# VHH binders against Thiamine-monophosphate kinase (thiL), part 35

Target 1, 333 residues: Thiamine-monophosphate kinase (thiL), of Prochlorococcus marinus (q7vei9)
Amino acid sequence: MLKEENTQEILHDLGEQEILNRLRKYMDYGQIDDDTALIKSYKKELIINTDMLVEDVHFSEITTNPNHIGWKAVATNLSDLACSGLEEVIGITVGLSAPSSTPWSWVDGVYTGIKAALNKFGGKLLGGDCSNGKQKTLCITALGTKGPLNLHRSNARPGDYLITSGPHGLSRLGLSLLLSDPITKSINVPNLLKEHAIKAHQEPQPPIKALQTLLKCKPYAMPWNAAATDSSDGLLEAIESLCRSSNCTAVVDHKNLPKHADWPSGKQWNDWCLEGGEDFELVVSLPPNWAKAWLKAMPCTKAIGRMKEGPAKAMWSNGETIQKAMDTKFEHF
Short names: E, the ipSAE of ESMFold2; O, the ipSAE of OpenDDE; V2, 0.75 times the mean of E and O plus 0.25 times the DockQ between their complexes.

## First folded at step 15 (VHH; framework vhh_7qbe_3)

Design bb4 (from aa8 with T101L; at its last look DockQ between E and O 0.59; V2 from the best seeds 0.00; counts 0 for: pae E 3.7 > 2)
Fold by ESMFold2, look of step 15:
Structure bb4 (fold): chain B 333 residues (1-333), chain A 120 residues (1-120)
Amino acid sequence: as target 1 above (333 residues)
Amino acid sequence: QLQLVESGGGLVQAGGSLRLSCTASGFTYDMGWFRQGPGKEREFVASISVSGGSTYYADSVKGRFTISRDNAKNTLYLQMNSLKSEDTAVYYCAAVYQWSLRRPSEYDYWGKGTRVTVSS
């Protein structure tokens, strides 16, 4: 039934001052009134990252709701910090652009998701800005302290194990399920796999726990250096990035691809595992004794291959170069 | 260890409503409700993600039950409407660090339960 009274508040009717007043509850007392956030003096290195989430590029109302968007915005940034050896999250700033017709409930949901992620992983909402725009866009800058591990793509060496922190392809499968793509409707995907895939897409988990166990498993005599990157742009891209930065060859065992236990067989499913994207796992190159310790301590990890001397590329164990196979390609420009 | 305490159970007539609550000592987990009827295995009822954005329901309760959470109050809720005699059970609050799961064996923390009895 239509009601004559307005039950949906939109940003136009509230105005900038009222929007900021409502956002106070997500911040420390008085912080919204300051132009800057004061960060305590630290005797540690700081790391910083900025990412954007753009409507119809990184999210849509078909695949996500506002709580998911807020969570994902934080998780994406924290994944980048984790791959740089994050110790502790200090906080984030949020730049929000949205049409004036946007309901307040949408903004409130986004900040609810942001706050939930910060509460789980650490840090505070330090500040930000709101502006009118044609397209919903979030710009998150995240700040944290760096721990002792020098985690960098260039630190891979011949003889290392190549390890993932978790299964790959789940987010791509989740997206396909949410969009009701024909390919996923023609196959009996087990219910638990469907549930895991959709969750991986809507509420990704940054690899904080994987990083923490990696640090704890370091053999005492080993240097505080390891090679890593995340797999947000796809597992194959992550492997190739390690190879390029370290001037090493990655030799991947086809049988050891990091698949969910119920992952279907077939070329397309292998392609999604390698190239699906948005899985936010660590892809790590480690000396053998550290690798074995991590694999034992963190059961979701999997050794997928070895790093060898050779040209900067990824190869199958039979010597063939791993080729990009998926039809779709994403570039901003 | 995470502590979970359910409340809100009781006797209610068929067609009626109850709201169950579960308070937690920490609230950064995916959470769910399970129930165990007389002589039955513990079964999944509903779950909700830590952000509140993702909810899942057993087919038997979909449309009648609503799961929600208030992270500021560290409280999980289950609103139960249009109750039936088959809903009679002990209801358990559960929490898991990783993704939402439907099997009791996959949850890490459990409350002691609260009894719901639906009379005809």
Scores: ipSAE 0.381, ipTM 0.758, lowest interface PAE 3.7, mean pLDDT 87
Fold by OpenDDE, look of step 15:
Structure bb4 (fold): chain B 333 residues (1-333), chain A 120 residues (1-120)
Amino acid sequence: as target 1 above (333 residues)
Amino acid sequence: QLQLVESGGGLVQAGGSLRLSCTASGFTYDMGWFRQGPGKEREFVASISVSGGSTYYADSVKGRFTISRDNAKNTLYLQMNSLKSEDTAVYYCAAVYQWSLRRPSEYDYWGKGTRVTVSS
């Protein structure tokens, strides 16, 4: 009797999305449908997010100094808060694990970066914990107050404009440059783009300014409801996330991809724009009047498409399915 | 408006060292040093990101100058070693909310400068 080796399903085979789907059973209905958790307190509504940075997954010694690690950790979490209608950053807690052999200078650098980011974007270090571990990891919980905007992925509606707050693919390009990737060596990257890309990767900016402008541009008589997420996992993933939550079809115009002015032409580079990840821009679905106002007020925004009735998917304006490039997609598992 | 105040300039012999400081009224900016020699245009010297994780240097000063910052003290530093006559200039501290390149036009705030004279 050949013992059927019960091949245990592993996380790598599931992927992040499936893992999250399976984790839904442990939470209240709808709890995982937003980028943050809402906590109703006596006087204020709080939004809370937890995000992890893991060595060799989210950062490496080659590409990211300790200061950058700290910065990125804060930026990533604040991006999620921003996507949920952040009004004010309260602060963060930090869970740190690292091998005992880790020099103090690394820890000091990380927290220097954290502090720098908090100083710039708001909030304070509230506390945390440290432990020995086999791998360097940061687990950050960010707390903020919720503003008047009700940003939920499920709020996307047919007829909405799909808009991004800025260019995409820069972080991925930056990573490639930092790694001296043959792909980027094969082309001449303009210095401006090179600097922007590297900076985007090492010191990403949460879209707090974008959120603030979004808020200001809301028409007076319009509800406070809109759909938003960030592009931490890539633009395409962000769009698809909106679609899944709202049960709408996103129609994306290939000509209107949010590319840097000096972005290289070609499929490879389009793929990075769509799937590169870690851009931390807002991806929003807005009613037409609101969308137009925001586009006018913030020049770095770009309307990339529209939402329509249909299955939860993203497609090109020509009716073709947007094909994912497996080799360019950032994967957590 | 961000205020920047440079200090530490002076007369130094060739081969000597000098440390410049720049105190800022706020320290949430990318920071840089520029210099302007006699009859020359203002040129990039060094820059450092707000986190301190990234530093950039002009080729002419690479290996000799070190830019650093202490965010707790709101102070930017430029350690200048192995000084040369060509390093003679007024050195300016500059700040920008979002660092992009190494061009003076990209910076939003400037100090009044501190003079560095390197004698042969």
Scores: ipSAE 0.726, ipTM 0.878, lowest interface PAE 0.6, mean pLDDT 91
ESMFold2 (binder alone), look of step 15: mean pLDDT 82; pTM 0.846

Design bb5 (from v5 with L102K; at its last look DockQ between E and O 0.72; V2 from the best seeds 0.00; counts 0 for: pae E 2.3 > 2)
Fold by OpenDDE, look of step 15:
Structure bb5 (fold): chain B 333 residues (1-333), chain A 120 residues (1-120)
Amino acid sequence: as target 1 above (333 residues)
Amino acid sequence: QLQLVESGGGLVQAGGSLRLSCTASGFTYDMGWFRQGPGKEREFVASISVSGGSTYYADSVKGRFTISRDNAKNTLYLQMNSLKSEDTAVYYCAAVYQWSTKRPSEYDYWGKGTRVTVSS
């Protein structure tokens, strides 16, 4: 009797997207389609997000000290809140797991970083839990109030402008520099770009200011609906996410990629701009009048393309499909 | 407008130590120390991020000076050890809301400075 080796499916083979798809059955319809959950309370609408940081997956001692870990934990979660139309940060809870051999200085550093970020961007440490574990892990839940903006990925419409709130690829470059990657040694990176890249990786900024300016630029007679996500998983992923949710085609102009002023030229570097991840910028689909107003008001914004009617995909302005570079994709599993 | 007030300057002998302090009316900034010696341009000394996770030093002070911050006290510090005559200068505290590194032009707010004199 050949024991049918019940080849148990493992998470690595499924990938993050498939895992999320399978988890949909445990939730109400549409509940997982947004970056945050909306909670309707008596006086205010609340938005909530949970994000995990795991050692050797999301951070390492080589590239990120404890203060940076704490900072990034807050920044990442607040970015998600921002993409959902955040008005005010209420606070966060922290679940901490770490080996018992972990020095107190590490914990103290993490929470110092957390506190610093909260002081800057708003909110309080509301509570949490600590436990022994085999790996250093942070589970952060962030709470905020929802403002008047209705930001949903599904709100993208044909004719919209596709806009980013800032440059992309900096975090990936920063990581490469911190790791002394030969690829970054092979080119002459200007000092200013190096500094910005490293800062972007270690101390990312949630796009709260961008959100605030977006709100201020909304034309009076226009609805509060727009499409937004962040570029935590890369610019291309963000764009594709908008396309999937809205069933629109994104047409991206290669010449208008959101590159740093000193960004290196070449395919590899374009790939990092598109797929590097952890930039935490807003990627927004806006009606033309609103888009123009925002572009004018905030110089760091970049119109990178347009949305059109068509299949859910991203393509170049020349008609070619945007292909993912095999070596640059961050995978959680 | 952010107010920065330096203190701790004075006369010290070569090889001695001095600790500078800068009190800020707000403390959600990257902060740094700059100095200007006699007949010299203002130069970068050290900087520290708002989280305290990132520190930068001028080559001339690396290993001798330590920048730190106490966010609860809204105070920036510069511990200066093994002081040299070349360290004689007016030391300025500076702050910026965004990222800052070694460039004075990146800083938005400045203190009035505190004088450090190192005697031979």
Scores: ipSAE 0.716, ipTM 0.877, lowest interface PAE 0.7, mean pLDDT 91
Fold by ESMFold2, look of step 15:
Structure bb5 (fold): chain B 333 residues (1-333), chain A 120 residues (1-120)
Amino acid sequence: as target 1 above (333 residues)
Amino acid sequence: QLQLVESGGGLVQAGGSLRLSCTASGFTYDMGWFRQGPGKEREFVASISVSGGSTYYADSVKGRFTISRDNAKNTLYLQMNSLKSEDTAVYYCAAVYQWSTKRPSEYDYWGKGTRVTVSS
């Protein structure tokens, strides 16, 4: 029974047993009652990733609601698995820490978002734990099987096409719109771009379809190796990471930047496309035959440049080194 | 191929209420409701994201209509209250793989529609 003065159900008043009882609907019948999840034996390599989302670090009430938080937590984990050559998502575990004063509706929203993402991208909620804590924190561990593709940043070779799985800068623009930043208030952003940008920030799409299509279109004669990384820390950082790991030069043409169709012109907007972050796309280096097949099979992909022999750096097609323009470095400590 | 089937349309007096339903053969899509009145272009009514976290409404229906989804039943709803004569239209359920918008051309799948007539 809730306290007479409490008009919203909070975790303190529900208690652990009622919280667990309400969470049953997000799991297979009986699973919430077990301390461990039984995973069917796979005769395949497994890949595992964990990410943390912390209130006022990775999300805030201004930019997201609980459904978005739950969705994003799954999507970011699955993006990491995709960049490691994910075949199938097995499932996730969820560690949740929140103040006892947290409304149940917040927890219910988070799990609604988690379940929606799992239903879309694969896997099931395997289990987890809840604890009292000062800040809302979500820790998700995702488990999947690894497919045959050895996807590694060091596999880029001179002559490869450099390809992105989708447009970049959208999440950064979405964040700016949600925060009402002066730059976006002073410019008439087209409605379609605004809608896409906000959604890209709040409900990012991990590149699962792009990866699956990449696997399906591999030419018969090619080895099961390709170079990739994700662009969660920014497109330029992803490109430079490929260059460093493969000891290659990336040559990018300004006109081939992976922009939304309505993306504004100008230096600021190019900077956000290159350095905005949280776009959760694949950045891939592929031999020409494989690249052409993938570009044809996935319309959202774009060839943005070529890998060439040379020092480990990113260059424009005119020979100038691509310079970092934004102070976007983030460190926890 | 995703299939969408609307139901729940009918004749209602002004000021009345009606609830539309749309069942889908798969439910991992962002969803929307659109309508087309007599002699008018198809227009946005409401949308809801697959997570349920993002809902949007046309200005003409804000406060009167509520979009919701039940992912367990693969069903999208539109609760329409305080109906007006200008709400008379064929209402269409629509789906898009990612990121619903107010723009009809962004949606990949459409139902056949259900007629709502609001008499004066």
Scores: ipSAE 0.610, ipTM 0.857, lowest interface PAE 1.8, mean pLDDT 88
ESMFold2 (binder alone), look of step 15: mean pLDDT 83; pTM 0.848
ESMFold2, look of step 16: ipSAE 0.550; ipTM 0.839
ESMFold2 (binder alone), look of step 16: mean pLDDT 83; pTM 0.848
OpenDDE, look of step 16: ipSAE 0.528; ipTM 0.813

Design bb6 (from aa8 with T28Q; at its last look DockQ between E and O 0.53; V2 from the best seeds 0.00; counts 0 for: pae E 3.1 > 2)
Fold by OpenDDE, look of step 15:
Structure bb6 (fold): chain B 333 residues (1-333), chain A 120 residues (1-120)
Amino acid sequence: as target 1 above (333 residues)
Amino acid sequence: QLQLVESGGGLVQAGGSLRLSCTASGFQYDMGWFRQGPGKEREFVASISVSGGSTYYADSVKGRFTISRDNAKNTLYLQMNSLKSEDTAVYYCAAVYQWSTRRPSEYDYWGKGTRVTVSS
C-alpha cells in the first residue's frame, strides 16, 4: 500500500494572498475586501481592525526597541482605520505573548510606546490579554468611529488623480541604515535624511492628519466617496490594490514619484520608493476638483498619476508596465 | 497653547553635574533641549520622541548629556555630566507635535529658558 505521501500544503507555499482568498469562505461576501470591518451600531458606525506583530517577522531587537514596538503596533492599526475614513479613535485591545524569560522592562517599554501613541493620536487602552509563548507577539485590535468619508478601494474611477499624502521609501532606507547594509554604506546619505529615515521606520506616523485635511478639502457638491489605502506594503502594492478593486488602470509618472527632497538618485532608490513598505501614507484616487483642492491645501501631498479605463494594472506614463524589483519582498509567510 | 517651564539651571564648576527639568502642560509632543551661549546662535542639544524610544544628541554633548522624559509627570529632563565652560548657556525646552529631530524651526513651542553657568 504505497502510503500516498499526502504532501500537506504549507502556508509558505500558499502565500498571504492565497491564504486570505481561502479564508473568504468563512466570511460574508465582501467582508474581507476592505482594510477594516464596518460595524453598524445604534448611533455610530464603527470601524475595526486587527493586526499582528511578530518578533523577527515584523520587528527585531536590532532595529526596534520596546517603545518602538508599542508605537508601531498602534500606528499600523490606526493607519488602517485612517484609510477607512476614521473620525475618532476609540481605543485598542492588546494580546501579548512572550516567553516567560522576557524581562518586565520589555513589556513596560512596549506599553509605554502604546500609551504614547494613543496619547498623541487618540483613544485608550481598552484591555487585552497576556500569555506565555515561544515568541514575542502582539495582536492589536483597534476601534474607531467612521466619519462621513466613504473610502473604499473600489471607488476609484477613470479620470481620478492618484495622490500620495507624503514621501515613500523612508522606512526602507531606515531599516537598511539600522542594519548597516552595505548598499546604504555605498552612498553618502545626508545626515538629515538618515535621521528622517530611521525615525520613519521606528516611529511611523499614521496618516490621520492627512485624512482630516482630505475631508476638509472635499468640495461641497461632491459625493463623500473616494478610494484610499495605505502604503504599508509599499506604494506600488497600494496602487495595484486600488486597481484590482476598482478595475482601473493606474498611469504613474516616473518624474512625479513621491521622493524625499534628499532622496538618492538611481533605479535602486526608485525601487525603494515604489516598493519599500511601512511608509503608512495615504494613497488615494480622487476626482479632479477634490484632488486639486487637497494638493493645494497640503504641500506634502503629491500627484503621482491618474486612473484610466483599462485592465487592473499599474503602468508608467510611457506605456510600460511597472515591474516589481526582484529584491526580497517582505513576506508574511 | 502648550506651556513649557524650565528649571534646574544655576552655577556649577567645571566637571560638575546638573539636571534640568522642563514641565509641559501637554505631553503628546516630541521634545528637545536647545541652548544659546553668549554671542552664539541657538543650537541643538538633544531631543527625544514622544514614546521615549528615540533620542538624538549634538556631537558636542554626546556621552555627557542624557535626555529623558517621564510621561506620567509631564516632565522632560536633561542630565548634564562633565560640564565644561563651553556648556555655559541659556537652555531652552522645546516641543513639536509632528515628528522632528534637531532643527529649531521644526519646533512649535518654546520655554523661557534656564541659565546654566559653568565656572572654570
Scores: ipSAE 0.785, ipTM 0.907, lowest interface PAE 0.6, mean pLDDT 92
Fold by ESMFold2, look of step 15:
Structure bb6 (fold): chain B 333 residues (1-333), chain A 120 residues (1-120)
Amino acid sequence: as target 1 above (333 residues)
Amino acid sequence: QLQLVESGGGLVQAGGSLRLSCTASGFQYDMGWFRQGPGKEREFVASISVSGGSTYYADSVKGRFTISRDNAKNTLYLQMNSLKSEDTAVYYCAAVYQWSTRRPSEYDYWGKGTRVTVSS
């Protein structure tokens, strides 16, 4: 039976010792009593990433609940590791800042979401810290082993296929639906698309399965190198980043945009597909034989264009440069 | 190879309550309950996300049924209160790797069902 904590229990009234005692269930026995986590790693390179989730910047009570926040924090970090060729998740640390008036049920929900994501994708909660602060903030550091594939944005070559691991725009649509934005009222969004979009926003899936499939279908003759990045900042930004780092042109046909099956037609919908962000899909440039193998092995993938010799930018197939709309990802500074 | 086993069905008088359980061999899935009445198509009852953060209910059961999950026991529950004769059906537990929906065709794994009969 799922049971929520009593809303009258707040962090101030529990105190640090009781909070730590309650958090023990999310860690290996004895780990919470240690100042550090011992990582037994030999003969493998390690990769590490840190992301912050800040109240009213990355989440809000309107768009997420504590379970979603904990899940997203893990998934976001694991997406970054996947784009660096993650082999195995070792674990995470959690820095949590929250007002002393915060209900324990909120903290418990966050750690429940964290544990659920770790259980699904691998790794352990290695440790962390909890502190008083005015604004709810999570700082997640994730650690994993690096596999054999050198994923670098600079590895794209003219002649490669440009491929993504899944549809784009879902998280941005989910956010708009959760906020009841007027634009989602101006067109009838199919119910199944609404369900997928909201879930993509609240419980994103890092592209670990896509990475594993990519590795398994590598042709024997191909080197362990490929160009990739994630689409956290949007599909167009991911494509442009590959172009800049590899000094190549990406040629995209708008009919090949990676849309959900029920994705509506129109400029706004194309703009969200290109620039919506937070989709956490893999965007990859691959030699043709590897590309064809991956497309066959994983039907949710889509070839959206080709890499060509030319200036470092993204172009439509008619030769026009793909222009960014005014709706871009939030900049912190 | 996920295996789902429902239990807790039976005969109950209208206005009564039952709790269904579904034990799973693995629990990293979005989960749902569906039901199929005599001569009817399988219909959505409720779903819950893998994190436990999102629950959804068919309009016909909202306020009367509660879906929950216990990760420690790998068990999905459906608490059914204020039962009506139209709730009579075989209830199925279902799982999908990600993003449960109302459509049965999107679920990858199914239990064999447990029968609920609500007598007048």
Scores: ipSAE 0.451, ipTM 0.792, lowest interface PAE 3.1, mean pLDDT 87
ESMFold2 (binder alone), look of step 15: mean pLDDT 83; pTM 0.860

Design bb7 (from aa8 with Q98T; at its last look DockQ between E and O 0.56; V2 from the best seeds 0.00; counts 0 for: pae E 2.9 > 2)
Fold by ESMFold2, look of step 15:
Structure bb7 (fold): chain B 333 residues (1-333), chain A 120 residues (1-120)
Amino acid sequence: as target 1 above (333 residues)
Amino acid sequence: QLQLVESGGGLVQAGGSLRLSCTASGFTYDMGWFRQGPGKEREFVASISVSGGSTYYADSVKGRFTISRDNAKNTLYLQMNSLKSEDTAVYYCAAVYTWSTRRPSEYDYWGKGTRVTVSS
């Protein structure tokens, strides 16, 4: 996915007016000329999220191209909104900083990816700003309406099923494949797994369909409450967060880890499934009747364990505490 | 169900070029082109992600065929250059909600196909 370049137009040569003119195609008519975006008055709660993507921190030209970067920026924001019970995506704003020597094709690719993701998942590009800077940086703010489902980490109860909306570890494997990591070079990764893993890293799918199906499967008599969190920082962290917020024990069965069908056996592979990042899925705790309905309606979901009375921690079904194997500490400053 | 309609097939001499189009009733899917010769299984030709950022080609067509998409016009293209008699087949447009792969069984929606005949 390295970007090959012949001589190309760069931002310096185009200037601000031509850059704005070219960005017009990604927005509604006239929006690029306004300092603000008009949002109609809502009588619903609004939810908002902001994420920063920084070159060589959150993305690199080795692992992604501009279309991937734009797509990922939208998908990560929408995953956060989904975990808060998103109903409708209103739109996003984009702050972009890049060196003046940046090719226009890079900016065009980023916005192409942004627009593709918005078209698929909802919302519009509401506006934003561009400036020169020494390092490529993308700041996305996403805005949506909150639906009736109250998703909160503290809503888990003993007796609930613990369910993931999709397989885990794929993005971490994809990263390893893109970097030609010795671990993945020393084995023969099945082609379908390789294709899925790379795409999970480069063009993640936020759990919008899973959320919509969860809502439709709610039994009539049950309240509009469920426990959920996202797994972007890893499956184990998501499970432990549910436990801490709900004062429950999560009991996880080794056999039920949410693995891709071709996922290899072994400790390293289990560690990536539990602790690999950037798997933008829901981790949900549900009463049994709701859980069974969702599992049937949404084949990508998997029941990985049960919530039980006990200390706030994650345990294997054999009684051992699930131990972190990977160092996930990262500090921006 | 998503509707996919291919066009642009026809008769062409070896070494010639042809552009296939596929229009869709909704264009928020990863897309692919497959082809099927007489008595053969459908085989992968090319795929493209919804963002356009990921493209893949079968080895037999790499360098000669180019897949592209115009999301504003809900149209997928396959530019076929340097055509060979081996390229004679019915070409199918396909779509999948999540991620395209080379496996036909991963795709949920298919067009009816457009015939390409390459004369020697």
Scores: ipSAE 0.469, ipTM 0.803, lowest interface PAE 2.9, mean pLDDT 88
Fold by OpenDDE, look of step 15:
Structure bb7 (fold): chain B 333 residues (1-333), chain A 120 residues (1-120)
Amino acid sequence: as target 1 above (333 residues)
Amino acid sequence: QLQLVESGGGLVQAGGSLRLSCTASGFTYDMGWFRQGPGKEREFVASISVSGGSTYYADSVKGRFTISRDNAKNTLYLQMNSLKSEDTAVYYCAAVYTWSTRRPSEYDYWGKGTRVTVSS
């Protein structure tokens, strides 16, 4: 009797997207389609997000100090809230797991970083829990109030401008520099760019200011609906996400990539700009009048393309499909 | 308006140590130390991020000076070891509410300075 080795499916084989798809059955219809959950309360609408940071997956001691870990934890969650139309940060809860051998200084550093981020961006540490574990892990839940903006990826429309709130690729470059990657050693990176890149990686900034300016630039007679996501998983992924949700084609202009002023030239560096991840900028699809107003008001914004009617995909202005670079995809599983 | 007040300056012998403090009237983001010696331009000494996780030093002070901060006390510190005559200067505390690196123009607020004199 050949024991049918019941080849149990493992998470690695499924991938994050498939896992999420399977988890849909445990939730109300449409509940998992947004980056945050909306809670309707008596006086205000609340938005909530949960994000996990795991040692050697999301951070390492080589590249990230405890203070940075705490900062990143807050920044990442607040970025998600921002993409959902955040008005005010209420606070966060922190679930901490760490080996018992972990020095107190590490914990203290993490919470120092958390507090610093909260002081800058708003909100309070509301509570949490600590436990012994085999690996250092942070589970953070962030709460905020929802403002008047209705930001959903599905709101993208043909004719919209595709706009980013800032430069991309800096975090990836920063990581490379911190790791003393031969790739970055092979080129002469200006000192200013080095510092910016490293700082972007270690102390990312949620796009709250960008969101606020976006709100201020909305034309009076225009609906509050727009499409937005962040570039935590890379610019290209963000764009594709908008396309999938809205069933629109994104046409991106290669000449208008959101690069730092001193960004190196070449395909590899373009790939990092597109796919590097952890930039936490807003990627927005806006009607023309709103887009123009925002571009004018906030100089760090960049129109990178347009949305059109068509299949859910991103393409270059020359008609070619944007291809993902094989080596740059971050996989959670 | 944010106020910065430096303290801890004085006369010290070469090879000695000194600790400077800067107290802010409120919470600040990135902070730094600058110095201006006799007949010299103001120069960058050290900076620290809001989280305290990132520090930057001028090459001339690297390995000798340590910048730190206590956000609960709104205080910035500069531990100066192995002091040299070249370190003689007025030291200025600076703060910003955005993002800063090593350029004085990137800082929004400045203290009045504290004098450090290193004698041979």
Scores: ipSAE 0.487, ipTM 0.788, lowest interface PAE 0.9, mean pLDDT 90
ESMFold2 (binder alone), look of step 15: mean pLDDT 82; pTM 0.848

